# VH-VL binders against q0atu2: the designs that were tried, part 14

Target 1, 119 residues: q0atu2
Amino acid sequence: MLDKKARIRTSREYRNVFEKGKRLSGRFLIIYYVENALDNNRFGFITNKKIGMAVIRNRIKRQLRAIVREYQGQVKNKHDIVLVARAGIGKSSFEGMEKDYIAIMKKAGLFARNANKID

## First folded at step 11 (VH-VL)

Design y101
Fold by ESMFold2, fold request of step 13:
Structure y101 (fold): chain C 119 residues (1-119), chain A 122 residues (1-122), chain B 111 residues (1-111)
Amino acid sequence: as target 1 above (119 residues)
Amino acid sequence: QVQLVQSGAEVKKPGASVKVSCKASGYTFTSYDINWVRQATGQGLEWMGWMNPDSGDTGYAQKFQGRVTMTRNTSISTAYMELSSLRSEDTAVYYCARDLGYDSGEFYFDYWGQGTTVTVSS
Amino acid sequence: QSVLTQPPSVSAAPGQKVTISCSGSSSNIGSNYVSWYQQLPGTAPKLLIYDNNKRPSGIPDRFSGSKSGTSATLGITGLQTGDEADYYCGTWDHSLSAGYVFGGGTKLTVL
């Protein structure tokens, strides 16, 4: 659901984030993030084979994309952000992944406005 | 029962450093971040930063950036806060507190240590 | 000055009701849930209210919380002398140096 401009697509783009970016770990996720030279954010997603079978990894990746799409309007612009699934993520719920994402994005200082559901 | 037990009171001279410990029990130490909060005499609460005991990641309030270091030893379930280049303004009670941010996406501190008094005097 | 504004003191007689306000901005209270902490004389703070209006186990229902816009309110009914304490609101702040912020504190006196 992210458009093509909001995706990290090439190996070089991913490598730049891993080599030059900051790293912050949550319970189920690790984020790597770095300022970019664009006017927008870009997101990347990694689920390695230690997570589980391809069906499980694809489900997790779809869930993470949905979470990112839901909150993308709250993220400070000009950042490349890679979400890396930790090995234990397969046992988490969608809500658990969502809360973890909110917490680590707040702690990274990447949210600019309301990141929670309307109260 | 969840407990956070801190090290004893300290008296320091200006320019010195202090390291306060916070031993956790009654829960899985690596599952929740430890935050540090201080309170000068007759003053309010001042947040200093958070530390993730699993990863060792930290985030410090800008005021303390460059002077504070938050660490842990997971083998003994203990968090540490070290503050350097002490000034008289650093005289305060220092608290550790557990945050539940990863459970809720909102931050609040459900358990607090008893506090450690640090006095900076010449 | 604290990022979150509270009255410095409030007072009321035993059995009465009191409210304590906490005023912030869109980058803190307007964007995040509010918690409240009670600090009895000579003790560490204790969580009193979380998620705007929820009570942890062991906190009686005469303590209540609410939030509207960029303001939050702690309500205390049936005041007891044991309620004499300092009360702090707290929340996350999304400003440039993102982090947790507390109100300046409110001293409650039960006369």
Scores: ipSAE 0.683, ipTM 0.894, lowest interface PAE 1.5, mean pLDDT 91
Fold by OpenDDE, fold request of step 13:
Structure y101 (fold): chain C 119 residues (1-119), chain A 122 residues (1-122), chain B 111 residues (1-111)
Amino acid sequence: as target 1 above (119 residues)
Amino acid sequence: QVQLVQSGAEVKKPGASVKVSCKASGYTFTSYDINWVRQATGQGLEWMGWMNPDSGDTGYAQKFQGRVTMTRNTSISTAYMELSSLRSEDTAVYYCARDLGYDSGEFYFDYWGQGTTVTVSS
Amino acid sequence: QSVLTQPPSVSAAPGQKVTISCSGSSSNIGSNYVSWYQQLPGTAPKLLIYDNNKRPSGIPDRFSGSKSGTSATLGITGLQTGDEADYYCGTWDHSLSAGYVFGGGTKLTVL
């Protein structure tokens, strides 16, 4: 799991990202991102009911956390980033989800260095 | 089979705008980004930006910020690139290209349009 | 001027082997996979190599790609007259403004 300091945890923090941040859509993910005043990045995760039942939502959320954790060291510092799962993500593989994350983060200019492929 | 068919050649005056179209077929239009690349006569390829046909999101090369607008009409699977405040140095062949970034996490262009010649002259 | 550096031209006789280099930095080639494009005279670019060393269907195995560090190389064996074209490397760049970048292109002449 992500360290507590690397998590967006409060409604106020989420609201700040949505109101002040930029939005980009990938195939399976939407990201909202904004600079923060900290020395570290914070990540938030949203899985709506449109994705599926609670079991599915929890699985997706767990997978997204795993992806973010894997690549967090490559993300430019001082950003709050909220990942919103899109409806089709439930049918995607973990690898597909990961590739989508990498692509969207690259487009956002949030990667500081390489994001290795898994295949 | 994947195809990208672009609009015909354009001749414009300096200061005018040009809008090039790129009609996609043979695949799900909204599933892949469209990139635009131009090439001046005798010069190399120059990346202009990307457009997500699903969301309409765009990312432009810094050089073209403020002058380029990439849009799409999903109902007809067509992408558009509009370049304003045209200059003589904008004379080039403009290409649209399909991006496989979402499939691989790496950006590259597997299918290209045939190109659209844009000539800017007074 | 181009973010990625290629030799402006290379030449060889039919049947020979040629290599085209593509030099970048840690923000592009060092961090991303490289693609190569072939552009025959008067035509649109064509994807030749992706993911450093993979060939799309229809591309003969005479074409090969490799990457090491911040540099990439395109290899062409058994050179044919039809290989005369411009070749471009390309990749994503994480520098000041995230985006795709091309090399300056290499003109291959078959003697």
Scores: ipSAE 0.917, ipTM 0.958, lowest interface PAE 0.5, mean pLDDT 95
Fold by ESMFold2, look of step 12:
Structure y101 (fold): chain C 119 residues (1-119), chain A 122 residues (1-122), chain B 111 residues (1-111)
Amino acid sequence: as target 1 above (119 residues)
Amino acid sequence: QVQLVQSGAEVKKPGASVKVSCKASGYTFTSYDINWVRQATGQGLEWMGWMNPDSGDTGYAQKFQGRVTMTRNTSISTAYMELSSLRSEDTAVYYCARDLGYDSGEFYFDYWGQGTTVTVSS
Amino acid sequence: QSVLTQPPSVSAAPGQKVTISCSGSSSNIGSNYVSWYQQLPGTAPKLLIYDNNKRPSGIPDRFSGSKSGTSATLGITGLQTGDEADYYCGTWDHSLSAGYVFGGGTKLTVL
C-alpha cells in the first residue's frame, strides 16, 4: 500500500491531472501526469464498470497499487500520476500489467536518472 | 513471419519534406510501437522517435522535435515518418523497427525494415 | 561523441574470441537493460542480444552478453568471416529528454 501523502484523494486533484496533464496510452493502461507543487509524487487509480464486476475491478486496483509501490522509488518526484485501466486489462496478468507500466513510465520520461529496477 | 517493408529511395532538394512508409505484416500492428532510426553514410545509428500505432501517441528525439512527424494508418498496417525542412545532413538510410517494450518493460528492436535511402541534394 | 562509448574497431582471427565493450552512465546502462545489434555490410541491423544477456531464437550461443554497473559487453566466440559487421549496443536513457540511445558502433574485422 502507498503512503497516504502519495495518494490522489479528492475529485479536484483528479480533475487537475485530467485537465492539465499529459496522456500516454499503453497496452492495458493509460497514464495522465502533471507536475505538482509538492515535495513528493501522488498516484491515483481509475477502474470503471467496463472492466468488469466489482470483484474484478478491486483485484485490478490492488495489483496496480502493488506495481506502483514496487517502482515508486524510481519515479521522478513532484508529479501527480493517474493510472486508468483500459477495458482490455482483464486479459492481462500481473506481469503483463507490470511490464506495461514500466514501458509507459519510461516513454513518459517519469523515471529518475539514478533509478533501479528489479532484474 | 514478421515483416516490415519500407517505401523506395527518395531524392529531395534542401527545404523539402520526405515521407517514408513502413508496412507491417505477420503480427497485430497495433500491439507494438514502431520506432524510426536513421544512419548517414559511414556513420552510426541514430534514434529518431517512437510511435504507438494503437493510440497514435509519439515521442521524438529532441534533435528532430519540430521537424519530424510519425503517423500510421491502422487499416493498412502502415507506419509513416515525415521529415521536413530537409538539409544535406539528413541524407541517410531511414529504418523502421518494431519495439517490444510492452512485452518486457525494456526497449529493443526485434524486426527492422530494409531501409529507405533519402538523398538531399541541390 | 556518443552517449554510449564503444571501441571503433576490434579484430581477431577465425575461431578466436572477441569482446566489444559499451560504456554508459547511470541514466542508461546503469538503469536499463542493454541490447546488441549486428549490421552486416549493406544490410539492416539485426537484434543479437536483448535484456543484457538473452538471445533471440536463431542466434547461436557463441554470441553472449553481460552487464556490470554502467558497462556492457558483447562476447563472440568461434569467430567466422561472416561475423564481419558493425556491432551496436543500445538502451533506454531517462535523462533530460527520455529516449533510446545507441553506441557509436564497433567494426569487427576477422583476419
Scores: ipSAE 0.720, ipTM 0.900, lowest interface PAE 1.3, mean pLDDT 91
Fold by ESMFold2, fold request of step 13:
Structure y101 (fold): chain C 119 residues (1-119), chain A 122 residues (1-122), chain B 111 residues (1-111)
Amino acid sequence: as target 1 above (119 residues)
Amino acid sequence: QVQLVQSGAEVKKPGASVKVSCKASGYTFTSYDINWVRQATGQGLEWMGWMNPDSGDTGYAQKFQGRVTMTRNTSISTAYMELSSLRSEDTAVYYCARDLGYDSGEFYFDYWGQGTTVTVSS
Amino acid sequence: QSVLTQPPSVSAAPGQKVTISCSGSSSNIGSNYVSWYQQLPGTAPKLLIYDNNKRPSGIPDRFSGSKSGTSATLGITGLQTGDEADYYCGTWDHSLSAGYVFGGGTKLTVL
């Protein structure tokens, strides 16, 4: 995320999403999401030790941030969204993570507009 | 070979409920969501909702919120759709269908069950 | 009143060509890939076209699909009497309560 306002930053902010938010699972990701009182969306990213060593966890976080940045303009406003990597995500490709993200965001009702790649 | 086999026809009175089953074979049941679609006689297809067999997560069309429940039993690879407070307008053929959203990021239904006729009459 | 609008019927003789339109909005066809389903009399729907223009294995190339803006089109060439069926477009819709939507269906009669 480039913008400071697009980041979930504190433990309290993360806890609010986990305690108050809805949860939806894909193949590689779980999202937790809740409406916020801001004029923008905020994103958080969690990888735990079950995912693998630190270099693997950091690579996955970078890939997830890149995916979120690519589609952030399509997300409905006023949501805090935490992406949690599931065990097994380390075996996925960037494209596999991307497809999973698109699918779960659509099913969560969080996209407002164009997520297509035009043929 | 993917196959979705549904339970048999049901006749119900108004106010009752119905539970339709959909047994999957030929693929890993927990890898793809099951959707439910209905079709009244001489009418078009009406999407009811999706269910993730791995997590049990669901999303229902607004029209059916509060009346529909979609569940599964992963040990027998079976999805269920229960519709309560039945009325004559619920008379339809009910289909289960597999969606490939996690493979493509787009939703479409590549395999369908044979359909279950539910008749609601007094 | 379907979210996606299709003509209620279309007809042509064997060997001819037909197209079936599907008109939507920016929240559905304009934002998502379109699929088409064939429903032969007395049967469940079958996937005919996915990702706007791709055919599953076993679907002959005389069936084609395209998308432009908020509209999609199914094309059928070399019509056969076995093509007589109902045809539905479908896609995801991002509006107020996100979900899948179908067109109202088009009955194809082969005379």
Scores: ipSAE 0.739, ipTM 0.900, lowest interface PAE 1.3, mean pLDDT 91
Fold by OpenDDE, fold request of step 13:
Structure y101 (fold): chain C 119 residues (1-119), chain A 122 residues (1-122), chain B 111 residues (1-111)
Amino acid sequence: as target 1 above (119 residues)
Amino acid sequence: QVQLVQSGAEVKKPGASVKVSCKASGYTFTSYDINWVRQATGQGLEWMGWMNPDSGDTGYAQKFQGRVTMTRNTSISTAYMELSSLRSEDTAVYYCARDLGYDSGEFYFDYWGQGTTVTVSS
Amino acid sequence: QSVLTQPPSVSAAPGQKVTISCSGSSSNIGSNYVSWYQQLPGTAPKLLIYDNNKRPSGIPDRFSGSKSGTSATLGITGLQTGDEADYYCGTWDHSLSAGYVFGGGTKLTVL
């Protein structure tokens, strides 16, 4: 689980990201990202009902948190990043979600290097 | 099979704009980014930018920012690249290419258009 | 002035082996997989190698790729006259503005 300091937790924090941040869409994810005044990154996760039942939404959210944790050390610092799951994500594999996350983060210029890759 | 078919050759004067089209077929157009790459005569490949056909999101090479616009018409699976304020140095063959970034997390181009020659001369 | 550095030209006789180097930095090759493209005279580029060492369908095993640190290498064994072409390496770059970068290209001449 992500540390509390690495989580976007309040409605105000989410609103700030949506209002002032940039938006990029991947295949299964949409990210909103904005610089913060902290020394660490914070992540938020949104899984709407369009994704599916609560059990599915919770699964997706758990998977996204796992992905974010795995690559957390490779993300440029001082950013608030909100991940919004798209409707089709429920049919994707974990690996598919991971690849989509990597791609979109690279496009956003937030991903400094590929983690856990054998180059 | 996957195909990218580009529009025909263009001849423009300096200061004008050119808009090249790239029609995709054989796959779901909105599932893969389209990248544009150009090549001046006798020179190497130069990446210009990417466009997400689903969202319309774009990312341009710094060299072309402010001068290039990448768009799409999803109803006809066609991507467009418009380059304005043309200069003689913009004379090149322009390619569209499909990106597999979403599938692999690594960006590379598996299918290319046939290229569009753009000539800028006074 | 390409971000990735390639030798401008290489040459060898039919049947021989050639290697083409691609030198980058930690912001590109050091952080991403490398792809290689073959461009025959008067044609569009063709994907030759992806993910450092994988071959797309239709690419013979005479072509190989490798990566170490911030450098990549394309190997061609059993050189054929039809291999005469320009070869480009490419990868994603994280420096300044995120984007794709190509090498300067290498012209392979079959003697």
Scores: ipSAE 0.917, ipTM 0.957, lowest interface PAE 0.5, mean pLDDT 95

Design y101
Fold by OpenDDE, look of step 12:
Structure y101 (fold): chain C 119 residues (1-119), chain A 122 residues (1-122), chain B 111 residues (1-111)
Amino acid sequence: as target 1 above (119 residues)
Amino acid sequence: QVQLVQSGAEVKKPGASVKVSCKASGYTFTSYDINWVRQATGQGLEWMGWMNPDSGDTGYAQKFQGRVTMTRNTSISTAYMELSSLRSEDTAVYYCARDLGYDSGEFYFDYWGQGTTVTVSS
Amino acid sequence: QSVLTQPPSVSAAPGQKVTISCSGSSSNIGSNYVSWYQQLPGTAPKLLIYDNNKRPSGIPDRFSGSKSGTSATLGITGLQTGDEADYYCGTWDHSLSAGYVFGGGTKLTVL
């Protein structure tokens, strides 16, 4: 699980990301990202009812947290990043989600310049 | 069969704009990003940017920021690349290409258009 | 000028083996998989290798790819006259602006 410090926790923090951040869409994910004033990255996760039942939404959140944790060291510091699950994510494999995350993060330029191999 | 079919050759004057089209078929257009790559005569390949046909999101190479606009019409599965303020140095063959980023997390282009020659001359 | 560095040309006789190098940095080849493209004269590029060493359908096993550190290599065995073409390496780059980068290209001449 992500450390408490690595989590977006308040509505205000989420609002800030949505209002001030940039947005990019992948196949299964939409990311909102903005620089923060901290020394670490914070991640938020949103799964709405369009994804499916609560059990599904919770599963998706767990999977996304696992993905984010796996690649956390590759992400440029000082960013707040919110992952929004798209409707089709419920039918995707974990690997599919992972690849989508990697792709969208690359396109967002959020991986470090000297990032190691991520695949 | 996946195909990318581009519009015909263009001849433009300096300062003008050119808009090249790329019609996709044989797959779900909105599922894969379209990239544009150009090649000046006798020169190498130069990546220009990507466009997500689903969202319309784009990412341009820094060199082309402010001059390039990549769009799409999903109803006809067609991607467009518009380059403005044309210079003689923009004379090149322009290619559209599909990337597999969302499928693999890695970017590479498995299908290419046939290319569109754009000539910029006074 | 290209972010990835390739030799401008290589040549060999039919049946021989050639290698084409592609040198980058930690922000591109060091962090991402490399792809190779073949461009026959007067044609659009064709995907030859992806994910460092994988071949798309229809690409013969005479073509191989490898990656080590910040460098990649394309190998062609049993060289044929039809292999005469330009070859480009490419990969994603995480430097100033995220994007795809190509090598300068290598012209392969079959003697």
Scores: ipSAE 0.907, ipTM 0.955, lowest interface PAE 0.5, mean pLDDT 95

